# Designs tried in a protein design chat: VH-VL binders against q9nrl2r1430to1533. Part 24

Target 1, 104 residues: q9nrl2r1430to1533
Amino acid sequence: GGVHELSAFEQLVVELVRHDDSWPFLKLVSKIQVPDYYDIIKKPIALNIIREKVNKCEYKLASEFIDDIELMFSNCFEYNPRNTSEAKAGTRLQAFFHIQAQKL

## First folded at step 2 (VH-VL)

Design n3 (framework fv_nezutatug)
Fold by ESMFold2-Fast, scan of step 2:
Structure n3 (fold): chain C 104 residues (1-104), chain A 121 residues (1-121), chain B 107 residues (1-107)
Amino acid sequence: as target 1 above (104 residues)
Amino acid sequence: QVQLQESGPGLVKPSQTLSLTCTVSGYSISSGYYWHWIRQHPGKGLEWIGSIYHSGSTDYNPSLKSLVTISADTSKNQFSLKLSSVTAADTAVYYCARVSDYGGKFYEDYWGQGTTVTVSS
Amino acid sequence: DIQMTQSPSSVSASVGDRVTITCKASQGISSWVAWYQQKPGKAPEPLIYAASSLQSGVPSRFSGSGSGTDFTLTISSLQPEDFATYYCQQANSFPLTFGQGTKLEIK
């Protein structure tokens, strides 16, 4: 059960990190560089945080892992207008995630 | 090409207000970025004074907060620093600078050449 | 406030040497570190942003690395124009804080 799910999470997060469109998601958005981000986005998250949670065995179920990834994309689309490079990268990476997540 | 240029009095008397202006060319300050004031005391490192975001919101170094006001005049494409109740400890080179408003991406930061301010009677 | 500590305070080196300067943050700052070069009598010049990204026009012999609390600036083959003081700066949160500086001197 849980052991196999954790291995699948590790594989998927590595695939997301290596994807060309991961650049907006690798690290938390800076308060200095985007100061209104944290006024708009109440639950910030990024791939480095998700990867740490996977490594610490903090996800007990695939649904918890999927929820964090989806929160990351939701935050991107809430903050960034659709015509931005960030939103376009998010759209492509989310589509890739949905295909890979079928294995979970 | 983006350029920043500081201007203001080179000599200020103790207890008076220091007023400096940064004139920006090549980019409209209302269009983006944080715009910073940073100083360097003689023979020492760099100290951040405060910043104004293109929306007009300001952030100040807590050690200076009661003494500092930063404002922008978008019609002149300038932002300004007022430092009240100056002492000899405020003698420094003052710089204005622009920082990118999104991290992890390619961007360019720009600094003015600096203006020397001496606080002396 | 986040304290930035540079090591060493000064380093003596020769043209052609590989030089490394380190910077440690008192708290995790992800990759939000910038590096600056300052020559005597001149303004600081931006060198690196986001720990590892070169500013436009900066020679490729400069590189940055690190994440979290430990960061490094490397000059792979020192040139005469590289003798200067180098500063790290955290850009994670206000107030912005700088390291104390590392003076790179000719040996």
Scores: ipSAE 0.000, ipTM 0.550, lowest interface PAE 14.4, mean pLDDT 84

Design n30 (framework fv_nezutatug)
Fold by ESMFold2-Fast, scan of step 2:
Structure n30 (fold): chain C 104 residues (1-104), chain A 122 residues (1-122), chain B 107 residues (1-107)
Amino acid sequence: as target 1 above (104 residues)
Amino acid sequence: QVQLQESGPGLVKPSQTLSLTCTVSGYSISSGYYWHWIRQHPGKGLEWIGSIHHSGDTDYNPSLKSLVTISADTSKNQFSLKLSSVTAADTAVYYCARYHSKGYLRGYFDLWGQGTTVTVSS
Amino acid sequence: DIQMTQSPSSVSASVGDRVTITCKASQSISSYVAWYQQKPGKAPEPLIYDASSLESGVPSRFSGSGSGTDFTLTISSLQPEDFATYYCQQSYSTPYTFGQGTKLEIK
């Protein structure tokens, strides 16, 4: 979308990065330290990649931005069992995202 | 049945370069994990030095970054530490270790060498 | 860098006692804490990872708990072979950092 939407995406990504529960999502899971991750997850993504796409104006629609954030959460829940610290952080951060995304 | 064994000189003079080697047996270092150096000062806790992957990717403790070089020799199944400009403060037991992760950040050092004592003295 | 602070620095206990060691991180690290046991002249050995997960082969009398900044290692009924120094370590970010250690001594 427009300049307004790009500014809103930048603000939201910054708020996600600053959230206490962002740690599983800040950068890509290391394929060297966690090699089975890339056997299970076919479309890896992280907040640093999403932020770079926002900065390069690669999102044309708010729905495209939302889809990438939701993919990030979906990957977390697919790989991590429900009771892990990663899945719990993802659940809380996703709830925060849904509240903030209403402003988009 | 994976084992790590440190080797190198036990005595190094101040201002010289400390060189240590870790030999890995029962497992190929080119299998995709990071291999680490950790030291323990006399009567003190543990200090992480840095890590290497067989591709040449390294990560160093920022407090030591200008002084540390870690390298890997996959043909010998070894990785090595060079610490330049040593002082008495570098006197420690040096361990090599493997880092194992059971999730994104659910990692820990699951295998350690027995340690090698290094004294920096004239 | 994340600082890990252990308490107490030493503890004296008897066989059969319940022993608790605590570790505090200078910032929130979720559950990303490991615990190690070190005996004199030996390398550290892993006991616990991800705050509460017991390493394979470690006796069930060892347990870990905590999240955020406060973490605890508990030995429910101390055995003679448990007299050692214990270290916590954060695995949240590099540089990996360790607590200063807690020496468990015979009373």
Scores: ipSAE 0.018, ipTM 0.611, lowest interface PAE 7.1, mean pLDDT 87
Fold by OpenDDE, second read of step 3:
Structure n30 (fold): chain C 104 residues (1-104), chain A 122 residues (1-122), chain B 107 residues (1-107)
Amino acid sequence: as target 1 above (104 residues)
Amino acid sequence: QVQLQESGPGLVKPSQTLSLTCTVSGYSISSGYYWHWIRQHPGKGLEWIGSIHHSGDTDYNPSLKSLVTISADTSKNQFSLKLSSVTAADTAVYYCARYHSKGYLRGYFDLWGQGTTVTVSS
Amino acid sequence: DIQMTQSPSSVSASVGDRVTITCKASQSISSYVAWYQQKPGKAPEPLIYDASSLESGVPSRFSGSGSGTDFTLTISSLQPEDFATYYCQQSYSTPYTFGQGTKLEIK
């Protein structure tokens, strides 16, 4: 088939993944490494899951896509104290996302 | 089974520093939960003192902030309370507790120590 | 600070009675209220969290309701072991604050 341009959602996910502060968000938290994570976070989500949903065209509205991204950050801030590397990374990445999301 | 146990001197002289330790067993304090100190003056209600996460993040009651220090020792699975310049008003049963929350956010105290009585007297 | 005002300060009741304890917050705190039971010489134990969620192991005769500023703890049919002091607590923001307590005594 022909070469298709990435959708706005796909492009944004790629940009998020490539960001230096994406490391806490690339995949779901390991239950082995963080045994209590899923006792706290009941709606886990990560960039790889969001990417799959984008690929499957599960987002019909930009708001749905944004909600999942915001959930991802919310989970990070719920589990990680403000001064942790994860929370700091999340803060920076979220700020980046908010700027990019204006294009949606 | 998770247990919290307070320890420290039951008697402190005025102007001295009250020092207590909470030892947690059956559960690591190196978790997403915050650990708290709460006290109850005789015949009175409950007063929140402050909290700590194993990362070192702390939160204190503003009414006590200048006098309170909470610390954690993950190697011993303990966290501690220091209250300086004590007076008779600091006489109370002191509890350590785990806050069942999402990180440092909203929740409730799901596990408590049995409490330790501290009397401030000359 | 958010003030939590319980009512009544004390109540006398008999086994089998329906008992209601109220807690009023000085500002809206959504559903971020917990209830605790404390017996003499013991630490408080959680009963209800998030205004209406029953803590594991707590008898179903205990229930909580409310949102915003007005909250209620209800014991549908009082049992002998329920005579104790009860406290509400707001988890909306720090400093966390408790109600002054309600002592439930046998009539």
Scores: ipSAE 0.024, ipTM 0.713, lowest interface PAE 4.2, mean pLDDT 92

Design n31 (framework fv_nezutatug)
Fold by ESMFold2-Fast, scan of step 2:
Structure n31 (fold): chain C 104 residues (1-104), chain A 122 residues (1-122), chain B 107 residues (1-107)
Amino acid sequence: as target 1 above (104 residues)
Amino acid sequence: QVQLQESGPGLVKPSQTLSLTCTVSGYSISSGYYWHWIRQHPGKGLEWIGSIHHSGDTDYNPSLKSLVTISADTSKNQFSLKLSSVTAADTAVYYCAKLGYRYSYGKSFDPWGQGTTVTVSS
Amino acid sequence: DIQMTQSPSSVSASVGDRVTITCKASQSISSYVAWYQQKPGKAPEPLIYDASSLESGVPSRFSGSGSGTDFTLTISSLQPEDFATYYCQQSYSTPYTFGQGTKLEIK
């Protein structure tokens, strides 16, 4: 391929990936590093999966994209207690997302 | 391999400020995670002091109140502890450590620095 | 704050013995427990994370179990290099807290 304009969803995912607090969300949680994660979290998701869905044009409505991002944060807060480093990163990144999502 | 090394004066006078620095090698502090200070009083257990993320977010043990400040210098790949108004009770071995489930050991502190002994005495 | 209470404070054992150390949390902490071994003059070394997962390079004679408030570290066949102090630690919430330690001594 050629040069393509980035979609609004791709632009927002890129901003999330570049954010300092994205580190817990870049890839799916490792079962080796967190053995009980998949016993608690039934719908795992991460920014690399969301970006792949954007690139495959799987989001037809902004609400579908927003739902997947919110699922990612919901999973973070369900698995990670409120005062953990992961939950704190999630809280800040979610606030950033809510500001950026107003453009959608 | 990520390695942490503490440095600072081994002797501090009562009422002064204790200042320690942790130098991180093999991993960039700017790549994420929280970076922690933990101490161990002579013959006693381990006490978590606090942590910092390179964004400036800090978390401090409430038992140390406003006496603790942790800062990060990403250009030097270091983070530092300042403990003000020290007393003999602050005599301890001070460790820096990393914690995070996206590292190879999950939720454990790993790696640790080798520790630096600080004595508070006149 | 979450209090972590270890039992016993010390245990005397012989090489080949099975040793169990218990840790109790003052509130439910799921599986958010790590165990550490500390030898004199050294920093603690992690043995177990998330209650039951063995750290890389740690001998299989070490195992962890438990969930909620009650956790155990077991050494199935004690070796000479295992005489050390052991600590549990919760990573459920800040401030992160450690047990008071269990000193494993030669009988």
Scores: ipSAE 0.007, ipTM 0.575, lowest interface PAE 13.5, mean pLDDT 85
Fold by OpenDDE, second read of step 3:
Structure n31 (fold): chain C 104 residues (1-104), chain A 122 residues (1-122), chain B 107 residues (1-107)
Amino acid sequence: as target 1 above (104 residues)
Amino acid sequence: QVQLQESGPGLVKPSQTLSLTCTVSGYSISSGYYWHWIRQHPGKGLEWIGSIHHSGDTDYNPSLKSLVTISADTSKNQFSLKLSSVTAADTAVYYCAKLGYRYSYGKSFDPWGQGTTVTVSS
Amino acid sequence: DIQMTQSPSSVSASVGDRVTITCKASQSISSYVAWYQQKPGKAPEPLIYDASSLESGVPSRFSGSGSGTDFTLTISSLQPEDFATYYCQQSYSTPYTFGQGTKLEIK
């Protein structure tokens, strides 16, 4: 196959992943490292999962894509106190996302 | 199973600092949960004092904020309460308890310690 | 702060009776209410969370309902071991606050 131009969703996910503050969000939280995470977070999600959904064209509306990204941040802020590195990273990344999402 | 146990002096003189420790067993305080202090004055209801996360994030009842300090020692799996300048109004049964996250709503305090009685008297 | 006004302060009832305790929040708190049972000399024990969800191990005769500002705890058929003091608590925001309690006594 040939090289295809990334969709707006694909491009945004790439930009999120490449962001310096993406490290808390790249993949699902490890149950081994954080044993109580899934007792609290009932709808876990991460950028690799969102990327896969984009690749499979599971998002028909921009709002659906945005909802998953917002869920990802919501989970972070629910589990991590505001003074943690994870929450701080999430705050910055979310701000970046909100700017980029205006293009969708 | 998670168990909490309060410890500290049962008698404190007025104007002194009340100091209590909660020892947690069966569960690490280095989790996402917040750890709380609650007290109950004799014959009265329950008053939330404050909470701490192992990261150091604290939350205090505004009515007591200027007098309360909560700290955590992850190496001992303990968290502590200090209440300065105590008066007779601070006589109460003091409980430590576990309750979710700051932004996790709809849960209950569970479990509780058995409580420790602190009397402020000359 | 969110105030939780609990009523009645005390109630006398007999075994087998239906008992209802109410709690009113000073503002809307969705369903973020827990109920506790406390016996003399003991710590409170949770009964209900999220207004209507029964804690594990709690008898089915206990139930909770309500949303917004008005909440109720109901004991459908009172048993001897149910005589105690009950408290509501809002988990909507800090500082967390409790109702003043309802002492359930034997008639």
Scores: ipSAE 0.021, ipTM 0.692, lowest interface PAE 5.9, mean pLDDT 91

Design n32 (framework fv_nezutatug)
Fold by ESMFold2-Fast, scan of step 2:
Structure n32 (fold): chain C 104 residues (1-104), chain A 121 residues (1-121), chain B 107 residues (1-107)
Amino acid sequence: as target 1 above (104 residues)
Amino acid sequence: QVQLQESGPGLVKPSQTLSLTCTVSGYSISSGYYWHWIRQHPGKGLEWIGSIHHSGDTDYNPSLKSLVTISADTSKNQFSLKLSSVTAADTAVYYCARDRYYTFGKGYDYWGQGTTVTVSS
Amino acid sequence: DIQMTQSPSSVSASVGDRVTITCKASQSISSYVAWYQQKPGKAPEPLIYDASSLESGVPSRFSGSGSGTDFTLTISSLQPEDFATYYCQQSYSTPYTFGQGTKLEIK
């Protein structure tokens, strides 16, 4: 906990957003363009929401921040078949996240 | 300084494909969030057409169905709009815009000057 | 689609007046609202982002407020260059949507 942890979360979210494989995760999936998404995914989340929570100091523990990032990847793999571009991007970005999360 | 500039034909015939390009200067498309196309019909408000991330991810307004395609060329620092099977209803001023890089989609911080497109025979 | 409704559609005001324009979203959009000013024949100019953050170079007489569904743009002391059409926009969910616009005209 505390200000130092929140600064580290901010840095990590920025690195995730700038990554080439962040595209499936930048914003909430459109209900209009993907109408069955919210029938399958019950806890939707995206990097813009996680960034907002970091900026508002809503994460009390590093584990809460990590849980939201992992939920984002879990949703990706639940909705998208393994061989889709979305799932492949998610796999690479998750690996990048695990390396960067060692700094937390 | 960051500048966006639209280019393309001012007159397009019905049923043809409208092609517009946005040239970005002073900033790399690969360093940004999403890049957008917006249009404004004569005497009306603003309509979002779609967006692209430098990775190739696109999002389109469903009202345009499968008629719209947005692409990016990072080597030229440009992104482009193709709108197929145009009608008189596609007559508008077309703008390109940059999503904010530090607020992650909380509005546009730069707009192009706009290019007028008339669909007429 | 998230609908953005502006009120009023037009307002007549005098230099020095306080002007308030409102924008209502059809569902909660947190702070994902921006405001733009458009003068005839020109591209929209950004004024406010993230509901209440003032764009660099924009005069301090402009301010934004609100969260959830109800948002306001306020001009504390209207200047001659402020007569324009104002638009709100949500960027919470695609498709991004704009309000219908509020025309601010000289009394």
Scores: ipSAE 0.007, ipTM 0.622, lowest interface PAE 11.0, mean pLDDT 87
Fold by OpenDDE, second read of step 3:
Structure n32 (fold): chain C 104 residues (1-104), chain A 121 residues (1-121), chain B 107 residues (1-107)
Amino acid sequence: as target 1 above (104 residues)
Amino acid sequence: QVQLQESGPGLVKPSQTLSLTCTVSGYSISSGYYWHWIRQHPGKGLEWIGSIHHSGDTDYNPSLKSLVTISADTSKNQFSLKLSSVTAADTAVYYCARDRYYTFGKGYDYWGQGTTVTVSS
Amino acid sequence: DIQMTQSPSSVSASVGDRVTITCKASQSISSYVAWYQQKPGKAPEPLIYDASSLESGVPSRFSGSGSGTDFTLTISSLQPEDFATYYCQQSYSTPYTFGQGTKLEIK
């Protein structure tokens, strides 16, 4: 991807972070608060990590960027029951992402 | 080490309610795992009954949904099964088990030893 | 519901034999298949998960393969302790369902 694609990734991450439903995804889950999280989730990821990868220009393809975002949501739905606030937030945020991702 | 143990009456009369409890040790049910009930009729295969998460999220086999209630007691580290209006068809060995992953399942990694329930007048 | 058709229902084999058990799903379930071994009077014990991942403590003579709709459990060289009933299970979606089972007996 070129400069324009990098800018698009950056902008999308900013929009995701600013979204009201981003709170479960801003940073990695705490081992202290959720002791068994990393026994279940083997590829942890969060928006701060994705933002860092964008800043370092580690995404060469839009598909790579999208894969990490989808992994983030997948992890959420894997650990959290459907009726939890985290899962509900994730569902809404993912829908938002899918709309925005069409612009990439 | 994670251990599951089923308990409850081994004999239930027709039309009554079957009630079983699974006691988990070595691991808290207040986790991201889902906990399942599975049964096996004599000489038959395995049938999934339903599952529960400590949050109260439940999932039931549609074939049994109207008759099944699964609940959890995190204070006792237990989850329970109630099956109402039992018939001879409900005679089986009942197992509780832990599901490694609910959404992206990896199968059941820990099982109880099973408890036999016979429905007979 | 997703149906898991397991075959054969029974198989007779000798120690040292290669044994193959198959399971066919009624629809594509990716790799969300587990295999269990059950001996008389005992609970099922996990062998394989995610179609091909060997459960901890399970001998390497056991292996799983497949994706989509067709799955296979293989015992490369049958040992005396392997005579039991085996079940496949789909964990793709609820209600979770099992194959009918394969009883592996001594020839």
Scores: ipSAE 0.025, ipTM 0.695, lowest interface PAE 5.2, mean pLDDT 92

Design n33 (framework fv_nezutatug)
Fold by ESMFold2-Fast, scan of step 2:
Structure n33 (fold): chain C 104 residues (1-104), chain A 122 residues (1-122), chain B 107 residues (1-107)
Amino acid sequence: as target 1 above (104 residues)
Amino acid sequence: QVQLQESGPGLVKPSQTLSLTCTVSGGSISSGDYWHWIRQHPGKGLEWIGSIYYTGSTDYNPSLKSLVTISADTSKNQFSLKLSSVTAADTAVYYCARGTYEKGLSYYFDYWGQGTTVTVSS
Amino acid sequence: DIQMTQSPSSVSASVGDRVTITCKASQGIGNYVAWYQQKPGKAPEPLIYAASSLQSGVPSRFSGSGSGTDFTLTISSLQPEDFATYYCQQYYSYPLTFGQGTKLEIK
């Protein structure tokens, strides 16, 4: 497995990045732009961090990769109220992810 | 407007540890970008040494991994390089730089320090 | 490690000339290539990212092209301030690697 699993993870991250609703997730939230984010979110993560972990072969199992993606969505819903554009984007992107993750 | 500035000794003896610090101004090392050390041997090209994310997560060039330690001090807005057991081959200009995913996961060095010259000589 | 090989190692040109520098990766790297300009005694400055995207503030006479293994930096009409050494860099995989550099010199 490892090589083929890593190719699948990379393909999925690329598809997430290219999705119209990826904009809240591309990189970590700026402490300067959103000062209270790191007071609320204790395990920050973003697609750029996940992509780097994929490229460095840090995910040994699909479950580890899925856990990091789910953490990213969980952080979004914890910080952002349900009616925000961020939370709505997160909801749609998470649904897309769940469909694509069936291939892992 | 982000600025990086290297500081450290200009001369190190063989077998000693080289220690350099990069001070960041005009931005925070906690911003979600990666912070890098790159060196350039006299009259030669660029060699990536390693990177750090402000939480302490590091990546090192495998050719240097057993010799390199990079650390961050968010309270001082600084990150530092330690290179152990230096030899004459470690004589170079050392740069610190910011690596960014700003352009849709495009990653490159968009800000560089001015560089500091390190000579390893007995 | 992904090896980046530049050609030529040096080129002599005159103001107004069109200059082309090439960079070859030892394996496919998509479009994950950046180009930098370095003047004597100075740090490198970013020019191009994602093989063809121009860095903010860089003159439009600079352009990049290519994908996979073969990449090109072009200066359409050389200016006096363009005499420098140029480096390509891949950021497809760790460790990050640079080409050996191309020195652009006055005729």
Scores: ipSAE 0.005, ipTM 0.567, lowest interface PAE 14.5, mean pLDDT 85

Design n34 (framework fv_nezutatug)
Fold by ESMFold2-Fast, scan of step 2:
Structure n34 (fold): chain C 104 residues (1-104), chain A 122 residues (1-122), chain B 107 residues (1-107)
Amino acid sequence: as target 1 above (104 residues)
Amino acid sequence: QVQLQESGPGLVKPSQTLSLTCTVSGGSISSGDYWHWIRQHPGKGLEWIGSIYYTGSTDYNPSLKSLVTISADTSKNQFSLKLSSVTAADTAVYYCAREYSGSRFGDAFDIWGQGTTVTVSS
Amino acid sequence: DIQMTQSPSSVSASVGDRVTITCKASQGIGNYVAWYQQKPGKAPEPLIYAASSLQSGVPSRFSGSGSGTDFTLTISSLQPEDFATYYCQQYYSYPLTFGQGTKLEIK
């Protein structure tokens, strides 16, 4: 763990947030807008939560950070049909993440 | 304008691997659309096999489990199906199809190949 | 898996008739339903997507309706070329599933 890893995590989260396909992932899904989401998804997460965890130094290992990002994508594909704009954005953003994560 | 064409062997022996290719013309496999394989057993209805996105992301019918592999070759503008350990039950007409993704709600299978007949026999 | 149940399995009709085919999903699928027409020895051809949107080039006598679990394909005035098998499909979630088909036969 350390400052070097935290800086790398923050940089990667910033790159994900800036990506054109980040829009489904920026914030937790609204229960008002999507009432059945939390009946299906038991471990909700979003980029704003992951960034907060990075800022609070809650990730001790790169694997913990990667697991949270992968959970975010897994939730997207579990809830959203493959043909939706959300699922398509998730597929592209996940591919981008896998390339960037090689730098970790 | 976009057209799909299946190609592969018409006869496959039991226990071998069936390999089919779908060639896309008049459009790009990298366009962001989803590409699918569907089959139809003699005298029966339609069965979805699986899909691929050009980045290599795949989804498969759970009934086919580890027996199916779909791959894409963007340089050749093709996507392919491999079905391992075939039996007589895999005798069918095999179709490739495009799912247009330009709309948020999707356009289902808007373009189909003509189909290729595969017989599994000794 | 989402089961798609078509009714009837077959229907006999005459040219000029109004024909309806229904499709029921085992769970709510919004408007993610497509309809296809298949003639003997030919690939399926798309008719309807998003439950009610007509595919380009498809005659206006074809229409789709419904949402949630109950869907209908209607042919307002049957023509000779319409005798075929019709399939509904959900594309809401994987695995994608089709109805069992409805064979439309001349009376």
Scores: ipSAE 0.007, ipTM 0.609, lowest interface PAE 10.3, mean pLDDT 87

Design n35 (framework fv_nezutatug)
Fold by ESMFold2-Fast, scan of step 2:
Structure n35 (fold): chain C 104 residues (1-104), chain A 124 residues (1-124), chain B 107 residues (1-107)
Amino acid sequence: as target 1 above (104 residues)
Amino acid sequence: QVQLQESGPGLVKPSQTLSLTCTVSGGSISSGDYWHWIRQHPGKGLEWIGSIYYTGSTDYNPSLKSLVTISADTSKNQFSLKLSSVTAADTAVYYCARVDYKGGIYSEYGMDVWGQGTTVTVSS
Amino acid sequence: DIQMTQSPSSVSASVGDRVTITCKASQGIGNYVAWYQQKPGKAPEPLIYAASSLQSGVPSRFSGSGSGTDFTLTISSLQPEDFATYYCQQYYSYPLTFGQGTKLEIK
């Protein structure tokens, strides 16, 4: 057990995972399904990785946690054109994240 | 380990509000878990009522949303269900249950700890 | 709402039998299925989560399988304490929904 077991970071990750728009963000993008992804995105991240970092008490500052979530959204918008279902899901989930983060 | 115990009036008159409490022992309701209310009508299956996270965030079954309130009292290590305007159709055994969030995401885990249930009869 | 339909509604079996209970979701739900055992007058007890993961402390004769819409609970060698009602539950989407239950009865 770590200091982050009851943290606000854990609640935010759980709420993001539960959200209907989390499907593009649950796991890392497959090279087989999207072969050019890792040529474009140099710092890949996903909710499963962020959740693991929270559970292992790897975030020492709130800004580090927020930076990883924002990186995830930034990667989405960099790779996916604005009119794609991925980008639309990312836009809605990011808005939800910003509202939930205000409760901290 | 964690144990849950329901308590309530047993008998409620039609049109009144049913109030039930779940007392948690061996663990804290503020330990990041989701806490659920489920009911079972006589001779029937299980029906999910709603849930509360330790921060007060709630989810309700849409069929009951206008009638249900779930709340938590961390000082007493309890969470509660209020069901307004009850009718004979609300006669059931009511259970509280936990989903453990420590080890992962909600979508991976089912309800791992249940209370023994409390019988509620709606009758005048 | 996602409907969960169990089959059969009841099954009669003898100690030592292999028993299978199926559960069908009205739409794709990945592997977000749990199974519970309920004995008369008792609360449900968890058996399986994530369609195939055995709950800690549950005997290895219980197993779950399936993904998408079709799920199965198997008891490889039925014991006397296994006569009970079994429920599947989806937790892919709110509201959470349960199957109608399968009664496992002594032959």
Scores: ipSAE 0.005, ipTM 0.563, lowest interface PAE 14.5, mean pLDDT 85

